# Ledger of designs, part 33: VHH binders against q8pxy1

Target 1, 323 residues: q8pxy1
Amino acid sequence: MMDPQIERKLIEIMRVIHESDKPIGARAIADELNNRGYDIGERAVRYHLRILDERGFTRKHGYAGRTLTDLGENEMNDALIGDRFGFVISRIEEMAFRTTYNPETDKGDVVVNISYFDKDDFETVIELISYTAHAGYMISPRVRIFEEDSLEMSLPPGKIGIATVCSVTFDGLLLKAGIPVEPAYGGILQIENKKPARFLDLISYSGTSIDPIKIFMNRTPTSVLEVLEKGEGKILANMRQINSSAYEMTGKILKKAEKVGLAGCITLGEIDEYLLGAPVETGKFGAAVVGGINGICALEETGIEIETNPISTMLDYQTMKEI
Short names: E, the ipSAE of ESMFold2; O, the ipSAE of OpenDDE; V2, 0.75 times the mean of E and O plus 0.25 times the DockQ between their complexes.

## First folded at step 9 (VHH)

Design yb6 (framework vhh_h_nbbcii10_fgla; at its last look DockQ between E and O 0.02; V2 from the best seeds 0.00; counts 0 for: pae E 17.9 > 2, unsure alone 62.6 < 65, placed apart)
Fold by ESMFold2, look of step 9:
Structure yb6 (fold): chain B 323 residues (1-323), chain A 127 residues (1-127)
Amino acid sequence: as target 1 above (323 residues)
Amino acid sequence: QVQLVESGGGLVQPGGSLRLSCAASGFTFSSYGSYALGWFRQAPGQGLEAVAAISWSGGSTYYADSVKGRFTISRDNSKNTLYLQMNSLRAEDTAVYYCAASTYGTWFRDKEEYDYWGQGTLVTVSS
């Protein structure tokens, strides 16, 4: 169990960082907290900063200290307004319900992630996402591009947005066929000789207010480029649980989706068995699916600055083009 | 109705070459509805082993250590055909060779992930 006193100190440290107009170091944070009546030393602040770095909430700027990441800003703001536990689960359930895509007609809405990058990187982004998708490590090779003159969103000058299909689209396809799915984990999946081996790290969707995919992205724990080159490495994947009564129907629906380019299912587990080391409840089976943003992870591994809003919105799949 | 039909097997001398083909009908290898494809073999009295596999785009391949450098897998999606070029054949390559197709992603070297199988073609390497 996490110590509540540690969580309180993490929040107060993030608040001090948030209120600073420039990167701030551990000594300055400790001094400010002591001015606010907290008895904490510089060494203890450094310990807590490592936790914040590990969670992806802070970014180092060399000797200058730390700032909050966008993830850290969002978490701090949620803590200030008393956000509800389980927000990510509710978002997934809503988006699955709103999925209307029909593989037989190639019509309807799919769930997408939206990423933003500098327009100077456009050709590299397109090439690497295409390579990753066609290698089978994304949900679909179809994308949609939003430029700064887009009618559907406002972008700052010099930025381009790209929508990639989110794995929650599979939850929606199954739900449309009367099969509810339970999101269980986001994780880091080890690939060995081009084959899924086991989950190396898992974050339960029920235990976080922040999408596990976003947490993993900020810690840059993947090696998608290594997987593409050598068939060895780490990718993002997520796992869901489904009632055993739907076992055969789930398999058939996922096979139909793959015929139209929705090719992200890694495997269905056996009933009542762990799947790739991830726990599965009795009476259920797991389904492991690649993360829809593994192409974005590959881009970050090259050092390209790119920002992602996972499980962002619905788009008509017909307006998305193969990249 | 899905069908895989192998051809190109037969008798060959040690050091020789054969080219196996697998023609698919009832489904399309194309990028949409794509399939991983593989060759498996079974020697008399032995279990089934993976020989080579290729991803749906053709961008990733797998070879068993015993055939690496001698065998080449390829696919022609426009002809709906999978190939295995077998060079420098040895007596231990004697087996029935099976073509297989999977409808799931890149998890393609594991025989349990293959949905469709051919009837097999016999390759005999002997003087």
Scores: ipSAE 0.000, ipTM 0.121, lowest interface PAE 17.9, mean pLDDT 79
Fold by OpenDDE, look of step 9:
Structure yb6 (fold): chain B 323 residues (1-323), chain A 127 residues (1-127)
Amino acid sequence: as target 1 above (323 residues)
Amino acid sequence: QVQLVESGGGLVQPGGSLRLSCAASGFTFSSYGSYALGWFRQAPGQGLEAVAAISWSGGSTYYADSVKGRFTISRDNSKNTLYLQMNSLRAEDTAVYYCAASTYGTWFRDKEEYDYWGQGTLVTVSS
């Protein structure tokens, strides 16, 4: 039985190949995977491609690269179906575990989203992200900018990358403190008078193979700009469930995080009570966190074209700068 | 060349107030993503400790536990000056206070992250 991690990589490689409109080479695959938060080199990709070749899942087109065979596509689809339901949660858990940032020492890694946009939109992007963050609708006002010459990330020509702190960072902070956190829902949150009012819609993490936040980004437009302007509108937010035994400790940790700029308009619910209309399991309390992606949503609302990879990778928080 | 010059130090009685200023030159506070600023202090026989820090935008601040509720850090971008309002001063606040600037836009607690330092100004709290 192959290492589940290897299998996952194989599936992701196949996904990248599938998404390509032409044969794709190992380097390009590696780049794409890295953009998606997979730390993998070209050599490793080549190794995995050989495995896929041997299994008959890929076809080699010389130096042009590889495509999926029908068998490969079927396998990918089957694997994705089985793996998809747990994939988002697994990813969240993985990234939470990888979180090492300590608010007390101001050192360590945080979870980030990666977004790509046209370089000509740079000024607008920075301004609006800054504004959104300082309004409290992002996790942190710190970002990291990636330019074309960046060694850490391959960017398409003419594009700039921006890393924003992901809400999963809170999961990580809590986990580091010994508090298990359960992803419960992603949803659309109504803001009234600059405060969370109620969830308008919710998708359970356990009920989908796709990140609920991504689903909503694609289906329902947010009105983050309206929230920024009028204090009313729709934003994206996450809901976590935490065991009641950790209620006090959770509050303390979040307060510490807030002091260092990690804040996402977090609302804690009461034990055994619904939070903002979202159900909470007995013996638990809810934590509603604004989506770190709301800045990006605001940009999209302006008409800026931006591609986002949520929960993409880890970054040293010290390397991120406040904007 | 970046230069930081502290002023406002002096002798004050316990319970009194003092306002420190740090005039910065060689860079502009209003520049986007510019410098984080901070106040540090060194008491006699003690090491350098962070007192307060502020991000380039002023949107994020840090205070040591010992000064929370008593001290306020602020920056005036138009004057390119950093301030530390110190209220309810105590004998233990006696120290040389240093202004520091970091090339990072965000503040840090660690002194090592600050690149530029002033000469310091002495604050003595005594009856």
Scores: ipSAE 0.000, ipTM 0.293, lowest interface PAE 12.1, mean pLDDT 89
ESMFold2 (binder alone), look of step 9: mean pLDDT 78; pTM 0.816

## First folded at step 10 (VHH)

Design xc1 (framework vhh_etentamig_d1; at its last look DockQ between E and O 0.35; V2 from the best seeds 0.00; counts 0 for: pae E 12.7 > 2)
Fold by ESMFold2, look of step 10:
Structure xc1 (fold): chain B 323 residues (1-323), chain A 125 residues (1-125)
Amino acid sequence: as target 1 above (323 residues)
Amino acid sequence: EVQLLESGGGLVQPGGSLRLSCAASGFTFSSYWMSWVRQAPGKGPEWVSGISGKGGSTYYADSVQGRFTISRDNSKNTLYLQMNSLRAEDTAVYYCARTYVTITKGYTYRWFDSRGQGTLVTVSS
């Protein structure tokens, strides 16, 4: 009989392979699992990969690593449909817990997304992100740039990294004040006459182990450039629910965050009412927040090759500079 | 405030050994992957070694494999690097860093959050 813990490790390894767009090796899988809080070594990953091969779920590509077979993809789809394994939720909870930023002191770590792009695109990337952020369609106009010689990041040759603030930072600020935040939806938000109008598409966090923002980046186009030019179009946004008892304190915390540039397009709903067409449970109110990567979405709309890892890591906000 | 304080550097002859320490404070040490990163004068930074939050996985750059050993003591909030068989090319300022790892398109990216001044290791006759 198979050890239940072996089955759990097999599923976790398959998720890492599923999320990769290239064959992935045992060391890289172990690294990612350790980043997610699992303490597993390369040897153990190789052991589990042999089991996946035997089951026909993975295909070996020599030393380049493995990909999922069609059978493996079907098994992952069954797991996602039949049970939420909560990788997105657990990552959000982990990042919120690790948020130490205090708006009153302007000290501490915020949650960031990290994107990387060809160094030849640097000026265009900076200009468009700055424009998008100052128009109010990102969380903060502060960014951090990482170059090949950075002590903070290892980059492929010819690439530059940029950190932008993630909306989960607000979840962390609220959590530190004793306010639990329930991620509800990621979505596509319609902008009309420079104002939020309605969510056009929603993906519940309860229904996916993959970040809804990443799903939308890959499958549903935004029109952030159109919003910037004409005040009409589609942006990424997410919505969370908060117990109505925290209504006033939530507002106070968000106002303090605005003073240090953590503002974005934040819309608080009324108690017990839908927010911009997104459902909200009785006894709660919604908070809609722009996606921290809308500047990246604008860049993709221009055809620039840029890769993003949403909900990536923690960064000291004082090391981020307004552009 | 997050602090990482490196110590244990010094002057050593080729073939000698040193043990570096990094005292961590202001955060939950066991929740973070940790690394040693070094920078030789006039050169870019080089990742040296990394260790998972619980210490179950250790990783080394090819240039130090078999000579260096990373470890941590989570009860003391301290990261260590045992450096044996030192060579002149190991001369650098060594930094302790909180480490984040992500895998995108088959590439492993390591992000390092170093907050200390580092500790100088000089390997010279």
Scores: ipSAE 0.000, ipTM 0.333, lowest interface PAE 12.7, mean pLDDT 80
Fold by OpenDDE, look of step 10:
Structure xc1 (fold): chain B 323 residues (1-323), chain A 125 residues (1-125)
Amino acid sequence: as target 1 above (323 residues)
Amino acid sequence: EVQLLESGGGLVQPGGSLRLSCAASGFTFSSYWMSWVRQAPGKGPEWVSGISGKGGSTYYADSVQGRFTISRDNSKNTLYLQMNSLRAEDTAVYYCARTYVTITKGYTYRWFDSRGQGTLVTVSS
């Protein structure tokens, strides 16, 4: 049985190959992986490509590089259904559309992230997630726990699932109110004195096939624990752009959301002005929202192994419990 | 709206066979993994089988390996479960579920974001 780490790398290589419109070489693959936050060299990529060739997942085109075979495409899809490339904006739009939660009636579905961890870490996970959420660095303090005997989830032995509210929920709320929301950026946000200071780095949603948040999770470590302890550090955050015509209505909706625990909106920007250092298009204003997985990031910072699928699914918000 | 409708359940003798069907609508069927999950009376749910979007990959729980066969017809938006050599312990409500699969570090995680109402399979002499 091959090293799981190798398997993961193989899948990621396959992803890069899949996204290419032409055969792609090892060096280019390595570069792309590094851009995505994976530390891998060309030599290692070549090694893995040989494995993929042997498995029949890739086809070599001489010096031009490799493409995926049908078998490879299938394998990749099997392994990464929850993390589809090029799917980020479409996924966000889909999930926003699927959002039905109404803060006034406290009924409906919200968008959630799903994370998986070892049951032995359960107490720590709950404690730190609760702490992070109540500190204001998650979207909601409500979560849902899934155990092995769930109809909704099949877990490996000894594993537990947790659903946290995703920032896309806000997109959904606004959309339901008739407000178009544009995903603009995901980034690393500097916190100073318990206040948002500036984005340290940004990735445009339109410029990537991978969720910016996921990229940053792999590329740039957060310091959520430091934020929690000292009021200073780095967290994940998103920025949305909204037409200026919806400024007042947006504010009202967010206030209503906050009353029901959906308090992940950091701040609204001024019309036509940069928000926390992030550019905003003319005729629009920015909305900065905390990354829904900052609690998970905090856990990772402690050394807990946890797997996360951002923007995973919809859940009835009423079934989620405050922790 | 995602809809899944199971059919084909019923009473069967031990050693018998049954074929379940699941009609899917409201989404691009071929783009999703599909699973069968079952819940026996008084027991927790159990994943039974999974199939990739294009049908090229199939997976089975150990308890049904070699006896059950999962398949799909994407042109008909239909999922199937052929159950052979049925046993009393196979008695359960069987659900078809749209599935998201994550494989990481040698572990497979499956999330079922949608499932049908189920169809009852009773294996009894």
Scores: ipSAE 0.431, ipTM 0.750, lowest interface PAE 0.8, mean pLDDT 90
ESMFold2 (binder alone), look of step 10: mean pLDDT 83; pTM 0.831

Design xc2 (framework vhh_etentamig_d1; at its last look DockQ between E and O 0.48; V2 from the best seeds 0.00; counts 0 for: pae E 7.4 > 2)
Fold by OpenDDE, look of step 10:
Structure xc2 (fold): chain B 323 residues (1-323), chain A 125 residues (1-125)
Amino acid sequence: as target 1 above (323 residues)
Amino acid sequence: EVQLLESGGGLVQPGGSLRLSCAASGFTFSSYYMSWVRQAPGKGPEWVSGISGKGGSTYYADSVQGRFTISRDNSKNTLYLQMNSLRAEDTAVYYCARTYVTITKGYTYRYFDSRGQGTLVTVSS
């Protein structure tokens, strides 16, 4: 592991490069960093740029300097996300705001996750996603498939994309109804006898720069398959906190959502009470929602290679089809 | 509402040049990766080129590398595609698309959540 200080410098260099509208040289980068309060010389920047080059994060344009590669931009974004408290919340809020779907009219956009897998796994993916969704461990049974010939997605050869509805959709629905929703926790939820039992682990959205769901996907294996087969296991779930004044309205909205397939809400907690072992602030109640990517988790558990981008984009819900 | 409006398409002879424009509205243009995508008659769509939000990074499909240049003017909310040395195989409807990029295991995935109606480019003698 490289020295954290070096890593920080690399990130800041990448930031400067990213913010440039043209290739930028080492000297200019150094100057900019110094303007930003970093004491670094051109030589040091060159050294770090070599590292970035080696990592494939930067592209050299001769004497014109460097730009970020797609990989570099992604890494920078991830790193920045990691360094910014509240970034995840901001993303959630943004996507919630962008949500326009109205369950009453069945029109509008929902928040989706996008996953990518090999076309050879297509049948298995469809089957297991369908099964998982209809078992109630996804937000919606509606998905959208992106094939190679899609105008909506550029895929590597042999790859397929699938969009699943993200839990942030609920935040959006509530927000549109004038109900503020606070992302509280992401966590691992224990299922017992096909019922939610308790959160086994929780990460606060306010305490992390990384989406808790992403953290758990990487650190703690789920057992969605076990849940599906035996009614017992671990799934991903989220918890929202909502002001107690909106308790009734929240329930109404969720019921409406369920009628159109948005049934990922596990349960509402009581005002001022813990929900499934998760703490709730005074004057609020909890809402537990299944992780939208539990179907993907199930697939991963089978050994299928799937890459997922949670909270990826917005899709017209009407274009998504029940699987 | 996100709006993208392509223009600049037309008939051009092989070896000729054409410049496409895309006027964007309804979102913070500079915050988004933008792409050109094309669809030739009877063929599947093809990603052509991409550019980072600030314009500092540009990307091209192998088929157009060295011939096409993507650029943007964020002050005008406009995306451009300069097409030089045009070939018959470049004939297609060209779309401007707001793009979400994901990198995984060395592969780049591009999702186009919004695109225009397209502009037709015909390269013919």
Scores: ipSAE 0.183, ipTM 0.627, lowest interface PAE 1.1, mean pLDDT 89
Fold by ESMFold2, look of step 10:
Structure xc2 (fold): chain B 323 residues (1-323), chain A 125 residues (1-125)
Amino acid sequence: as target 1 above (323 residues)
Amino acid sequence: EVQLLESGGGLVQPGGSLRLSCAASGFTFSSYYMSWVRQAPGKGPEWVSGISGKGGSTYYADSVQGRFTISRDNSKNTLYLQMNSLRAEDTAVYYCARTYVTITKGYTYRYFDSRGQGTLVTVSS
């Protein structure tokens, strides 16, 4: 299993290559990444370029440098679809802004992730997502199923799509109430005796182009099944910072969301304290929220082949049904 | 909100040509993969062609390969489909769609989060 932070560097290098109008060399890539705030040297870029070459994502043009192959362009396209500004924080803020769901009317859009799997696995997928969501380790038990010939997507024969609610929906609910939310970290959260214990690993959202949660999902083992069965294990979670002035109102809004079925394992920190080992700035408190794809992680632990679109999108919550 | 307005459809004889246009607004057009999707009477929707945000990569369904050409002009926020050598089975309503794509293990998954009202193309004598 490769370190998720190495995979992040590979994607950022491909982004620079993708944005170039001609083959680009390792020095120019390193310079551009440093201009974007990444601390990386030319030799490290060359190391990562060799990995990209071996994976078939880049093509070398002698001394002129590299371009992306068709395979590399397709992988980069997955990372760029839906992206307005190139960085994950910008995409999170846009999705939070676009959240229009109103719990009082049960109308509006929520943020979703879409995952794809073989039709033959349908019953297992539905049962495990339902179990995981009702156990409190997903954002909502409502999903939307997309089958072959859906107007909303083009699927290969024998494949099904499923939309599950993303944790950014909470950021949107808070923002709609006038509470700005600062995404801080995605991570792996240890569960002990059915309770959050500590973050075991964290990736900052600052300056990243790929959602840390999706990096962990594809690169780092979780044990969501063990959490469901024994109350022990590792789940995906993320941490936000919120200004201390909103402490009481945040709690009220999250309790209202729980009453309408938008709830997961959510832990609010104390003002000015680290939350479960994650840093929190003075004058703020943290909120740790389960990853909306923990049900997908549980499915992968069973050996089911399931793929998640790396880019979140919006969906009308009324088109989603509880399972 | 996202707006997609298709135009350029009409009646054409087999072997003829049409050029479809799609005017886009309400989003950063150059950041999105765009597709043409068609739906013939009595049939499910069929993805026809797609193009990357900057236009560097184009994709076609087998049924139209070599006959249709997708393009975009990001300065005009416009998507195009040049359709040549038209056949009766190309008769359909053609939709412009903003698209999210996942390509893994030899499979392509496309989600269309926004679609226009469509433009009718009829190929008959």
Scores: ipSAE 0.032, ipTM 0.598, lowest interface PAE 7.4, mean pLDDT 82
ESMFold2 (binder alone), look of step 10: mean pLDDT 86; pTM 0.860

Design xc3 (framework vhh_etentamig_d1; at its last look DockQ between E and O 0.34; V2 from the best seeds 0.00; counts 0 for: pae E 8.8 > 2)
Fold by OpenDDE, look of step 10:
Structure xc3 (fold): chain B 323 residues (1-323), chain A 125 residues (1-125)
Amino acid sequence: as target 1 above (323 residues)
Amino acid sequence: EVQLLESGGGLVQPGGSLRLSCAASGFTFSSYAMSWVRQAPGKGPEWVSGISGKGGSTYYADSVQGRFTISRDNSKNTLYLQMNSLRAEDTAVYYCARTYVTITGKYTYRWFDSRGQGTLVTVSS
């Protein structure tokens, strides 16, 4: 991990580049940064720009300067998200609002994650995701496969996309029922004897600009395979806080969801009580939900190369098929 | 709600030019990369071109490189595709799409979470 200070500077440089409608040179970037209170020289900016180039975040346009690449824009958005207290929450809220799926009518859109992998791994991917889902460590056993002939994405030759249901779907379901849901934590959940035991680590959604789940994916290896094989290990999970007034209604909604395969809720906590070791605010209860990408984590644990974009988009749940 | 509306399609002779437009609404336009995707009759969809949120970076499929130009006016929330030297094989429905880009190693993935209804471009003598 690069020096956090360097990373911060990189982000600020990217911000300046992002705000420019034209290629911008190192000197101009330096000037702008200085105007913004950053004491940085042109030479230093050039150094950092090289790093950004190497990372593929910027494109050099000769003497005209640099622009952000698509990747850079995404990273910038992500990074800016990092500086935006509540961005992750805002994203979750947005996606929750966009959720239209009704378990009673079996119509509407759910929130999904998108992952990409090699077609040669297709059988393994399907098998392991199916196994993981049916073991109860995914939100839904329904997935959607995207191939090269899809209008929804452009894939490199030999690559496949897969959409898995995201836990934010639950937020959406509850929200549509008039129940406010607060994203509280993402974390690593210890499984013992095929049962949730406790959170081993937690990151508060309010305290981070990055999705806690994404953080953990990069920081702490899961052992989903071990959970599947031995009933012991570590998975990704989320925790929501819900006002105690909605306790009964929440339960009802979750039961309905379960009937249509949305069974990723691990457990509801008691009002005013810690849930699986995670703190709960007074007047609220916790809802623990499995990470929707645990199946993907399992795949990664096998050594399969797979890239995942959490909380990617909305899909019609009816177009997703159980595997 | 995200809305994308393509326009500018039509019949054109080989070697001709056409400019497509896409009007975007329902989101912060400049914050998103955009793409043009096309689908020819009887063929699979094909990514045509992409542009970064601020327009500083543009990308093209090999099949259209040098002939097509993607641009955007963020003040108007509009995406453009200037198509020159059109060929019969360019005949397709053209879609504008809000785009998320993921790069892993040497691979680039583009996810289109929103797409318009498309506009038909027919190149025929």
Scores: ipSAE 0.335, ipTM 0.701, lowest interface PAE 0.9, mean pLDDT 89
Fold by ESMFold2, look of step 10:
Structure xc3 (fold): chain B 323 residues (1-323), chain A 125 residues (1-125)
Amino acid sequence: as target 1 above (323 residues)
Amino acid sequence: EVQLLESGGGLVQPGGSLRLSCAASGFTFSSYAMSWVRQAPGKGPEWVSGISGKGGSTYYADSVQGRFTISRDNSKNTLYLQMNSLRAEDTAVYYCARTYVTITGKYTYRWFDSRGQGTLVTVSS
């Protein structure tokens, strides 16, 4: 079996090669991946390029670098979620626009992420996701389970998929009320004495092609279990900015969402103030929101094998059930 | 609006053949891997076959390998499934779907975005 972290890096490298209009070398690939929020060096890129060459996905052009073969082009395209392979901010804006969920009617689509695990771990997965969500460290306690009888998914025998609500759903709720939301940062948030303390690391959504939350899953471990047990530790969170003119209406909308179990907004900031150490522009306020996959992070901390594909798809919220 | 319209189903005797078609619109067809998924009455859905966006790679479930052929014509935005040597067990509603694929280690996970009403294939004496 190939290391799952190697597979994720292979896909990202292929995406960079695909987007180049000419052969691209390992140094340029490493630079681009770092600009997209990955921490990877030129020598590590060369290691992964050798794997791609051996699979027949890339062709070397001497010192000019590599291109995708026809096989690599088709496999890269098949391996993507198929919507966007440009800037993350554009994808976030598209998913927010496609959000139709209405908290007053409890109808419509929300944005979800999908995770996969062995069915033998089902009780542990459900219990810990439920606990993490009800503790307020996920967006919603509603999930959707996908088994071999699901039309939406093809699973190997013995595997189960689980959809959890993505924080971009809040951006969609606000956008439908006429409130533009500016995604600013994904980050690692320190919890001290059961309270948000400060962002320890931030990746700006500006100029990145991969969701910073996905990058942190690959690069920086959380301690969600420690937060749940002791009130101390590190969780995934993200921060967005909103024009100060929408301050009161934003609060009203988020309070309505809380009544239907969309309770992942940790903190609204004050106008013109940094929020938990994250910069906020003049004339705006910040909203810090838990990462939608903190329950998955908690599961990884227990040592169970669970894999997350950040497939930003839409699901009807009524098909998702509280656990 | 993304649209997928399946056609070509019908009643056929065991050993017969059918060709299914799926007309796609509202998106860049050649940018997406596509699949056929079927659901027999009272049974869970079953992935049948998949094809890459450019058509260079094709994949089949064990239950249909060697009998079914998936193809696409990107100039006509159309996906096809040629079904030969049909069996009673192939009776199902067949859906076409845009497919998102994740490969991790030796596992392949496919997410299906099926939007059509499907086309019924009945294999009966």
Scores: ipSAE 0.012, ipTM 0.425, lowest interface PAE 8.8, mean pLDDT 80
ESMFold2 (binder alone), look of step 10: mean pLDDT 79; pTM 0.815

